# VHH binders against UDP-N-acetylglucosamine transferase subunit ALG13 (ALG13): the designs that were tried, part 21

Target 1, 122 residues: UDP-N-acetylglucosamine transferase subunit ALG13 (ALG13), of Homo sapiens (Human) (q9np73r231to352)
Amino acid sequence: LFRKLTAKDASCLFRAISEQLFCSQVHHLEIRKACVSYMRENQQTFESYVEGSFEKYLERLGDPKESAGQLEIRALSLIYNRDFILYRFPGKPPTYVTDNGYEDKILLCYSSSGHYDSVYSK
Below, E stands for the ipSAE of ESMFold2; O stands for the ipSAE of OpenDDE; V2 stands for 0.75 times the mean of E and O plus 0.25 times the DockQ between their complexes.

## First folded at step 20 (VHH; framework vhh_h_nbbcii10_fgla)

Design d2 (from i1 with L30K Y31F P32S E110Y; at its last look DockQ between E and O 0.67; V2 from the best seeds 0.00; counts 0 for: pae E 3.9 > 2)
Fold by OpenDDE, look of step 20:
Structure d2 (fold): chain B 122 residues (1-122), chain A 127 residues (1-127)
Amino acid sequence: as target 1 above (122 residues)
Amino acid sequence: QVQLVESGGGLVQPGGSLRLSCAASGFRYKFSYEWAMGWFRQAPGQGLEAVAAISTKGGSTYYADSVKGRFTISRDNSKNTLYLQMNSLRAEDTAVYYCAAVEWYSGDLYPSHYDYWGQGTLVTVSS
C-alpha cells in the first residue's frame, strides 16, 4: 500500500475520491456536485443525519470551501457503486466504512486533521 | 470542532460507586457512525493510563485489565454522551479522568489514537 497525497484543503475528500476513480484529482468539483445532487434526490435517506435544514446543509456542501465527511462518503458509495475502506493509523487494520456489496473499492487514508488522501494497493 | 466535557467526579469511599459523564458536542452529524470514545486517567505523579473505550459502530468495548469487571463504558448516541460506571472503587482508581474521541476508528486503549480530549474530572477514592 502507498499513500498519494491530496491538497490540504476542504476539498480533500473529493480530490482523493477523484484520484481513486479517475487517477486524477481534477474531478473533485464534479464529484462534489454529483454528491450534492444525489443527496438532494435522495433526501429521505440522508436528511435524518443532518442537523437543521437539509437544504441549507446541501447548499453549504456545494461550496468547494466546505469540508465533507461520513455522510458524503456513504452517498458517494451509492453514486459510484464503490465501497469505501479507510485507513486511519499505520499498522492498524482499515475500516470498511460502507458495506453495500460492491466489488470495486475506494481506499482512503484519514488523518487527525480531518484530511483525506488516496491509498493504492501495490 | 468536537468538544468533550466531563462531569461526575468527586470523593468516594473505597468500595463505592461513581458514574462519570462526558458530554460531546460539535459533531457534524446527528449520528456518528464511525467514532470511538474512551476514558483515560492520570493519577498523581503517573502517566496517562487507558481505562476503557467504546466504538459507536457495533458497540465494541475495551477495558484495561485493572478495571475489568468493575467499570462499564457506555454511550447514549441520542444524547451524545459517554458514560463510565465505576463500581467497587479502589484507592488506586484515584485520578483525573479524561474523555477522548477519535473519528473513523473502532477504538482502542492507546491515547495517541485519540484526537479530541476533555478537560478531565477528578475522582478521589479515599476513606
Scores: ipSAE 0.762, ipTM 0.887, lowest interface PAE 0.7, mean pLDDT 94
Fold by ESMFold2, look of step 20:
Structure d2 (fold): chain B 122 residues (1-122), chain A 127 residues (1-127)
Amino acid sequence: as target 1 above (122 residues)
Amino acid sequence: QVQLVESGGGLVQPGGSLRLSCAASGFRYKFSYEWAMGWFRQAPGQGLEAVAAISTKGGSTYYADSVKGRFTISRDNSKNTLYLQMNSLRAEDTAVYYCAAVEWYSGDLYPSHYDYWGQGTLVTVSS
């Protein structure tokens, strides 16, 4: 497998997703906004995973300086109809983050610094 | 950012017990959702060795052979706290004990797989 680097900033998850969906990292803010909107519209699905105010969580998530993670991946799987597969360590099996039954996948790797990059099989 | 703070170390006689705690903070989601956790230890002049690990969900636990039956790892997700109950302590258990955490992994006994580490708490077993 081959890793394509994303910019090392708090938007790296959304950049990696933009890369796999559109072959370009430039749409990361649009994807972040879609994630926030979807989670707000589906509060009952997501609020139980968050400590404290869910609306305050969403307001923070809308800020490009705020990192994102596991809960956002679950939302993005539903938004874009793709399941997520995550690689952490060489030679170890990947983690199947979502299993919503989608044919198309997004492949990511996750590094010790909390960074996401896109993964390609070629 | 993520912080891990150990407590509960000290001086104890062989055969005694101690309970270590690790308070976790700085995460985006509820503690049980995000982190696999572990305890690792280092005696002076030696490398890190694994003690125990516990998964993000389901409560799966793993123990080094040297501590099986004597130590118990547990977590209280409502208090964001990891524990190590240490019974039947021996001189060879003397070490600095570290709490560690990793995201996106089910947990194991390999210290290089853990991203976040506490400062450590000293346990001395001496008569």
Scores: ipSAE 0.261, ipTM 0.580, lowest interface PAE 3.9, mean pLDDT 85
ESMFold2 (binder alone), look of step 20: mean pLDDT 82; pTM 0.847

Design d3 (from i1 with L30K Y31F P32D E110Y; at its last look DockQ between E and O 0.78; V2 from the best seeds 0.00; counts 0 for: pae E 3.5 > 2)
Fold by OpenDDE, look of step 20:
Structure d3 (fold): chain B 122 residues (1-122), chain A 127 residues (1-127)
Amino acid sequence: as target 1 above (122 residues)
Amino acid sequence: QVQLVESGGGLVQPGGSLRLSCAASGFRYKFDYEWAMGWFRQAPGQGLEAVAAISTKGGSTYYADSVKGRFTISRDNSKNTLYLQMNSLRAEDTAVYYCAAVEWYSGDLYPSHYDYWGQGTLVTVSS
């Protein structure tokens, strides 16, 4: 396995996913927008997990300065037809975050302070 | 942003029981899908020791050998609270007990794997 570092900012999840999907981190804004749009269109699936107003949540999520996490990963899995595998600690088995039955996988590494990096298999 | 606040510590006689609580707040979502929580303790002059851990998915539990059969870790998701039921307490159980949490992990008994920690609550077992 190879860990490719992403910028340590609030967009790290989308950057890492961009790297996995397109071999470039430049699409993080597009992926964020797609995530927000998809969640809005599928409000009934996601709103129960959000505190307060779902629409306000999505408004915040649209801001590149806002971090994303578990809920967005589940949305993005459905958007891109990829299941997410997340590595947390060296030498420990990864977590299969989503199990939608997709053949294609997205490999991420999660480190302290809420940072995501891309992981490549050799 | 995640905050853990322990309570329930105090003085208890050997053989007694005590229940610790850890109030958790600051989670991003209403659910804690991929989290693990645990209890750790530090006795005077000793290092940090694992006590018990519990995963959110499946509710798997882990216990240190020293507390197996006496302590029970549990959680109430509706209250965002972690518990540690301590029975048959011994003098060697005297310590500051800490609540800890880790994201994207099923949990284990390694302190270094946990990201968030409470301030601790003192448990003193003495006659």
Scores: ipSAE 0.754, ipTM 0.878, lowest interface PAE 0.7, mean pLDDT 94
Fold by ESMFold2, look of step 20:
Structure d3 (fold): chain B 122 residues (1-122), chain A 127 residues (1-127)
Amino acid sequence: as target 1 above (122 residues)
Amino acid sequence: QVQLVESGGGLVQPGGSLRLSCAASGFRYKFDYEWAMGWFRQAPGQGLEAVAAISTKGGSTYYADSVKGRFTISRDNSKNTLYLQMNSLRAEDTAVYYCAAVEWYSGDLYPSHYDYWGQGTLVTVSS
């Protein structure tokens, strides 16, 4: 396996996903917007995971300076029909973050710095 | 920021019991199965050693051999709280006990795999 490093900013999850989906990090804002819109339209699916106001959560998530995580990954799996696999530590098995039965996968790694990068197999 | 705060330490006689609590806050989502947690301890003048860990989803538990059968790790995801029930305490259990957590990993007895740490609570077992 090899990884493609993403820009080190709060949008790194969406950049890694953009890289995996479109071979370019450039679409991260569009992916973020799609994520927010999907979660808003499907509020009952996602609301129970957040503490406090769900609408305030979505407003914050829409800001490119805000980081994102596991709930957004679950939404993006449904949006793009891909299951997510996440690598954390060398030599340890990955985490299957979603298991929606999609044939196509998105592979990410997560570091102790809270950063996501795209992962590829050759 | 993620915070872990231990409580429940104190002075106890050999053979006695204590329950430690670790209140977790500042997570992005409600306390979820994607976090594994553990208890680690440091005796006076010694290095850090593992006590117990509990996996994501709260299913699997892991214990150091020295505490098996005496200590029980558990957590309440609805309250974001990790517990360590310590029974049949011995003098060698005297230590500062630390709560720790890790995201995106199922947990184990290796302290280097844990991202977040509490400040510790002192347990003293003495006659």
Scores: ipSAE 0.256, ipTM 0.587, lowest interface PAE 3.5, mean pLDDT 85
ESMFold2 (binder alone), look of step 20: mean pLDDT 82; pTM 0.853

Design d4 (from i1 with Y31F E110H; at its last look DockQ between E and O 0.82; V2 from the best seeds 0.00; counts 0 for: pae E 3.9 > 2, unsure alone 63.2 < 65)
Fold by OpenDDE, look of step 20:
Structure d4 (fold): chain B 122 residues (1-122), chain A 127 residues (1-127)
Amino acid sequence: as target 1 above (122 residues)
Amino acid sequence: QVQLVESGGGLVQPGGSLRLSCAASGFRYLFPYEWAMGWFRQAPGQGLEAVAAISTKGGSTYYADSVKGRFTISRDNSKNTLYLQMNSLRAEDTAVYYCAAVEWYSGDLHPSHYDYWGQGTLVTVSS
């Protein structure tokens, strides 16, 4: 396994996912938009996890300067039919953060700074 | 923005009981389904020692050998509160007790694996 670094900004999750899906980080904005759209179309699935206005939440999520996390990963798993595996600490087993039964996987690592990077297997 | 605030510390006699609370706030979502939380302690002049940890999703618990059978870690998700029930307290349990949390991890007893920490609450066990 090796880590491919993503830019350290609020779009790091989407950049890392872009890398995993397309071998390029340039699609992070498109993936963010897809995430927002999907969550909006499936509000009943996600709104219970958000405090306050779900629509306002999605408006914020649409901003490239807004961070994303667990809920968006759940959505993106469903969007792209991929299950997420997250590495947290070296030498420790990764966490299967989604379990939708998808054959294809997205491998990420998460640092203490709240940053996501892409992980490739050798 | 995650904040952890411990409470419940104080003076107690050996053999006594005490319950610590850790109020957690600042989570991005209304549920921390992929978090672990733990209790750690530091006695005067000693290093940081693991006490107990719990996975917020599965409820798996871990205990240091020194507290097994005496301490119980639990969490009330409806209150976003972590607890440490301490029974049969001993003088060597005297320490500042810290609440800690980590995201995307099931938890363990390694302090370096936790990213968020409270300010601590002092527990003094003395006759």
Scores: ipSAE 0.724, ipTM 0.869, lowest interface PAE 0.7, mean pLDDT 94
Fold by ESMFold2, look of step 20:
Structure d4 (fold): chain B 122 residues (1-122), chain A 127 residues (1-127)
Amino acid sequence: as target 1 above (122 residues)
Amino acid sequence: QVQLVESGGGLVQPGGSLRLSCAASGFRYLFPYEWAMGWFRQAPGQGLEAVAAISTKGGSTYYADSVKGRFTISRDNSKNTLYLQMNSLRAEDTAVYYCAAVEWYSGDLHPSHYDYWGQGTLVTVSS
């Protein structure tokens, strides 16, 4: 497996996904907006995982300086019809973050710095 | 920002019991993350030693041989709190106990795999 580095910023998850979907990190803002829109349309699916106001959560998530994580990954799986597999440590089993039955996968790795990068096979 | 704060340490006689707690805060999400949490300890003049670990999702537990059958690790996700029930305590259990956590991992007893650490709580087992 090969790692494709993303910019070290709060948008790194969306950049890694943009890389796998479009072979470019440039579309991360559009992916973030899609994530916010989907979660808003499907409030009942996501609201119980958020402390406090779900609308305030979504408002923050729309800010490019806001980090994203496990809840957003679950939403993105449904948006793009891909299951997420995440690698953390060499030689250890990956985490199957989603198992929605999609044929296509998005492969990510997570570093000790709290950073997401794209992963692919060659 | 994730913070871990241990409590419940103190002085206890050999053969006694003590329960440690680790309060986790700084989560933006209420659901169980893909986290593992664990307890590690350091006796005076010694290196860090693994005690126990537990995964968030699978409920899998891991114990050092020296504590199996005496210690029990558990977690309450509604309170974001990790526990270590320590029974049949011995003088050799005297140490500073640290809780630790790591995201996106199922857990084990390797401290290099843990990203977040508490400040520790002292447990002294003495007559």
Scores: ipSAE 0.237, ipTM 0.571, lowest interface PAE 3.9, mean pLDDT 83
ESMFold2 (binder alone), look of step 20: mean pLDDT 78; pTM 0.812

Design d5 (from i1 with L30R Y31F P32S Y33F E110Y; at its last look DockQ between E and O 0.79; V2 from the best seeds 0.00; counts 0 for: pae E 2.2 > 2)
Fold by ESMFold2, look of step 20:
Structure d5 (fold): chain B 122 residues (1-122), chain A 127 residues (1-127)
Amino acid sequence: as target 1 above (122 residues)
Amino acid sequence: QVQLVESGGGLVQPGGSLRLSCAASGFRYRFSFEWAMGWFRQAPGQGLEAVAAISTKGGSTYYADSVKGRFTISRDNSKNTLYLQMNSLRAEDTAVYYCAAVEWYSGDLYPSHYDYWGQGTLVTVSS
């Protein structure tokens, strides 16, 4: 497996996804906004996973300085029709984050510093 | 950030039982996402030893050979709490017990894979 670096900031998840979808990190703000909008429009699907006010959660998520995680990945899988696979440790089994039945996959890796990068096979 | 607090340690006679708890807080989401947790221990004058680990969903459990059949790891995601039921306790089980957690992994018995650690709770097995 081959890792492609993203810029090291709080938007790294969205940058890695932008890289995998469009071969460029440049669309990370648009992807973040789409994620927030989708989750807001589908509140009943996502709100049970969030402690406290869901609207305050979404307001924070809209800030480029806020990091993102598995709930956002679940939303993005539905938005872009791709299933996500995430690697943590070399040689260990990945996490199949979503299983929505999509043919296309997005492969990510995660480090203890909270950073996501795009990965490729073959 | 994630904080782990152990409780339930104490003095118990050989053959007795104890239940340890680990209260977890500071998770970004409810305790339903990819987080594995485990128990590790350190006996007086010894190194760190793995005890048990459990995946977020509880579908994968791991036990050190020394505790199989006697200890049971479990978790209650509605309370964000990890448990260790210890039965048939022996003097060799005397140790400080630590709760640990790792994100994006299903868990194992290797302490270097765990990102977050509690302060420990002392278990003493003695007459």
Scores: ipSAE 0.391, ipTM 0.704, lowest interface PAE 2.2, mean pLDDT 87
Fold by OpenDDE, look of step 20:
Structure d5 (fold): chain B 122 residues (1-122), chain A 127 residues (1-127)
Amino acid sequence: as target 1 above (122 residues)
Amino acid sequence: QVQLVESGGGLVQPGGSLRLSCAASGFRYRFSFEWAMGWFRQAPGQGLEAVAAISTKGGSTYYADSVKGRFTISRDNSKNTLYLQMNSLRAEDTAVYYCAAVEWYSGDLYPSHYDYWGQGTLVTVSS
C-alpha cells in the first residue's frame, strides 16, 4: 500500500475520491455536486443524521470551502457503487466504513487533522 | 470543533463509587457513525494511562487490567455523553481523569490514537 497525498483543504475528501475513481483529483467539484444532488434526492435517507435544516446543510456542502466526511462517504458509496475502506493508523487494520456489497473499493487514509488521502494497493 | 467536558470527579472513600460524565459537543453529525471515546487518567507524578474505551454505538469496550471488573464505560448517543462508572474505588485510582475521542476508529487503549481531549476531572480516593 502507498499513500498519494491530496491538497490539504476542505475538498480533500472529494479530491481523494476523484483520485480513486479517475486517477485524477481534478473532478472533486463534480463529485461534490453529485454528492449534494444525490443527498437531496434521497433526503429521507440522510436527513436524520443532520442537525438542523437539511437543505441548509446541503447548501453548505455545496461550497468547496466546506469539509465533508462520514455522511458524504455513505452517499458517495451509493452513488458510485464503491465500498469505502479507510486507513486510520499505520500498522492497524483498516475500517470498512461502508458495506453495501460492492466489489469495487475506494481506499482512503484519514489523518488526525481531518484530512483524507488516497491509498493504492501495490 | 469537538469539545469534551468532564464532570463528576470528587473525593470518595476507598470502596466507594463514583460516576464520571463527559459531555461531548461539536460533532458534525447528529449521530456519530465512526467515533471511539475513552477515559484516561494521570495520577500525581505518573504518566497518562488508559482506563477504558468504547467504540461507536457501544459495540466494543476495552478496559485496563487495573480497572477491569470495577469500572464500566458507557455512552449515550442521544445525549452525546460518555460515562465511567467506577466501583470499588481504591487509593491507586486517584488521578485526573480525561475524556478523549477519535474519529474513524473503533478505539483502543492508546492515548496517541485520540485527537480530542477534555480538561479532566479530579478523582481522589482517600479515607
Scores: ipSAE 0.727, ipTM 0.869, lowest interface PAE 0.7, mean pLDDT 94
ESMFold2 (binder alone), look of step 20: mean pLDDT 83; pTM 0.859

Design d6 (from i1 with L30T Y31F P32S E110Y; at its last look DockQ between E and O 0.81; V2 from the best seeds 0.00; counts 0 for: pae E 3.9 > 2, unsure alone 62.2 < 65)
Fold by ESMFold2, look of step 20:
Structure d6 (fold): chain B 122 residues (1-122), chain A 127 residues (1-127)
Amino acid sequence: as target 1 above (122 residues)
Amino acid sequence: QVQLVESGGGLVQPGGSLRLSCAASGFRYTFSYEWAMGWFRQAPGQGLEAVAAISTKGGSTYYADSVKGRFTISRDNSKNTLYLQMNSLRAEDTAVYYCAAVEWYSGDLYPSHYDYWGQGTLVTVSS
């Protein structure tokens, strides 16, 4: 496996996904917006994982200076019909974050610095 | 942002029992999908030694050989709290006990794999 570096900022998850979907990191804001909209439309699926106001959570998530993570990955799997696989440590098995039965996968790695990059299997 | 706070340490006689708690806060979610937590300890003048770890997903547990059968790690997801039940305590168990957490991993007994650490709670086993 080999990785494609993403820009090191709070949007790195959405940039890595933009790279794999569109061959460019530039569309990260559009992907973030889609994620927020999907979670809002499907509130009952996601709200139990968020303590307090779900709408305030979504307002935070919509800010490009705010990081995103595990719940957002699950939403994005459903939006783009791809399952997510994440590598954390060399030589250890990956995490199969979603298993929705999609043929296509998005492969990510996560570093101890809290950064997401794209991974390709060739 | 993520904060781990240990409690429950103290003085106990050999053969006694003690229960440690670790309150976790500052997670983005009320329930962590892909997190693991663990207990590590450091005796005076020694390095960190692994004690136990537990994965949130699947509930897998890991124990150091030195504590197997005496200590039990557990987690209350509704309180976001990690526990360590320590039975049959020995003088060699005297240490500062640290709570630790790691994201995107199922856990193991290697301290370098853990991202977040508490400040520790002292356990003294002495007559």
Scores: ipSAE 0.231, ipTM 0.601, lowest interface PAE 3.9, mean pLDDT 84
Fold by OpenDDE, look of step 20:
Structure d6 (fold): chain B 122 residues (1-122), chain A 127 residues (1-127)
Amino acid sequence: as target 1 above (122 residues)
Amino acid sequence: QVQLVESGGGLVQPGGSLRLSCAASGFRYTFSYEWAMGWFRQAPGQGLEAVAAISTKGGSTYYADSVKGRFTISRDNSKNTLYLQMNSLRAEDTAVYYCAAVEWYSGDLYPSHYDYWGQGTLVTVSS
């Protein structure tokens, strides 16, 4: 396994996922929009995990300066039919974040600073 | 913006009981998602040691050998609060107790794996 670094900004999750899906980070904005749209269309699935107004949450999520995380990963799993595996600490087993039964996987690592990077198998 | 605030510390006699609370705030998501929380303590002149940890999602618990059978870690997701019920307290349990949290992890007893920490609450066990 090796780690491919993404830009350290609020779009790092979407950049990392873009890298995994398209071998390029340039689609992060598109992926963000798709995520927001999907969550909006499936509000009943996601709203219970958000405090306050779900619509306001989505409005913020639409901002490229807004970070994303666990809820969006679960949404994106359903959008792209990929299950997410997350590496948190070196030498520790990864977490299977989603288990939707998808054959294709997205591998990410998460650092203590709240940063996501892409992980590739050798 | 995650904040952890411990409370419930104080003076107690050996064999007594005490219940610590940790009020958590600033999480992006509810406790039903992938977080782990734990209690750690530092006795006078000693290093930081693990006490107990719990997965907020799965509810799995971990205990240091020194507190097994005496301490119970639990959480109330509706209140965003972590608890540590301490029974049969001993003098060696005297320490500042810290609440800690980590995202995307099921939890363990390694302090270095936790990113967010409270200010601590002092527990003194003395006759």
Scores: ipSAE 0.703, ipTM 0.855, lowest interface PAE 0.7, mean pLDDT 94
ESMFold2 (binder alone), look of step 20: mean pLDDT 77; pTM 0.800

## First folded at step 21 (VHH; framework vhh_h_nbbcii10_fgla)

Design l1 (from t6 with R28T; at its last look DockQ between E and O 0.32; V2 from the best seeds 0.00; counts 0 for: pae E 10.1 > 2)
Fold by ESMFold2, look of step 21:
Structure l1 (fold): chain B 122 residues (1-122), chain A 127 residues (1-127)
Amino acid sequence: as target 1 above (122 residues)
Amino acid sequence: QVQLVESGGGLVQPGGSLRLSCAASGFTFSYPYEWAMGWFRQAPGQGLEAVAAISTSGGSTYYADSVKGRFTISRDNSKNTLYLQMNSLRAEDTAVYYCAAVEWYSGDLYPSHYDYWGQGTLVTVSS
């Protein structure tokens, strides 16, 4: 497996996803906006996972300086019809972050510092 | 300050049952901080081995082959508590059982993937 490094910023999750979907990190802002819009339109699905105000959470998530995590991955899996596979430790097997039954996958590498990179199988 | 405190260990006859609990504090089972938790054990004179793990994403559970079908891992998010139901206990299940946790992970049976550890609770299976 190969890592494709993403820019070390708060948008690294969305950059890794952009790289995996479009072979380029450039679409990360559009993917972030899609995530926010989807979660807002599907508030009933997501709000129970958010501590405090859901709208304030979404306002924060819309800021490209804010990091994103597993709740956003759940939303993105549904938006793009792909399940997320996560490689966390070298030499260890990956795990499913989502298991929605999609045939297509997004492969990510994740560090304990919260940084995501794309992973390729060839 | 994440703290994990195990309880429920003790002496039990072969074939018996015990239920272990792990009380977690200093974090919550809610977004943005999703947690995986697991049980690991160390038998006398042996290294650490995995028992079971569970995550909040999709409710995935993982079991070591040696306990599959006999042990059940579960969690109660409202109480921040992890459980291990141990049935059909055998002498080889004698060990100190540790609760472990990690942020942002789906969970698995690799102890190096877990960042927080409890003090352990002793389970002795003997007639």
Scores: ipSAE 0.005, ipTM 0.215, lowest interface PAE 10.1, mean pLDDT 80
Fold by OpenDDE, look of step 21:
Structure l1 (fold): chain B 122 residues (1-122), chain A 127 residues (1-127)
Amino acid sequence: as target 1 above (122 residues)
Amino acid sequence: QVQLVESGGGLVQPGGSLRLSCAASGFTFSYPYEWAMGWFRQAPGQGLEAVAAISTSGGSTYYADSVKGRFTISRDNSKNTLYLQMNSLRAEDTAVYYCAAVEWYSGDLYPSHYDYWGQGTLVTVSS
């Protein structure tokens, strides 16, 4: 396994996912938009996990300067039919954060600073 | 912004009981969110010691040998609060107790694996 570094900004999750899906980080905005749209279309699934106005939450999520996290990962798993595996600490087993039964996997690394990177098996 | 605020510390006699609380804000550790939370303590002149930890998703608990059978870690998701029930307290339990949290992890008793920490609450066990 090796870690491919992504830019350290609020779009790091979507950049890392873009890298895993397309071998390029250039699609991070598209992936963010897809995530927002999907969550909006499936409000009944996600709204209970959001404090306050769900629509306001989605409006913020649409901003490339806003960070994303656990809820978006769960949405993106369903969007792209990929299950997420997340590495936190060297030498420790990863966490299978989604278990939707998808054969294809997305491997990410999450740092203590809240940053996501892409992980490749080699 | 993640914040952890401990409370419940105080003076207690040996053999007594005390319940610590940790109010968490800035995140939710109820399902489906994945977090681990723990209690750590630092006695005067000593290093940081693990006390207990809990996985918010699976409910798995971990205890230091020194507190097994006496302390119980639990959580109330509706209050977003972590608890440490301390029974049969001993003088050696005297310490500042810290609440800690880590995202995307099942938890363990290693302080270095936790990213967020409270200010601590003092527990003094004395006759």
Scores: ipSAE 0.789, ipTM 0.899, lowest interface PAE 0.6, mean pLDDT 95
ESMFold2 (binder alone), look of step 21: mean pLDDT 82; pTM 0.850

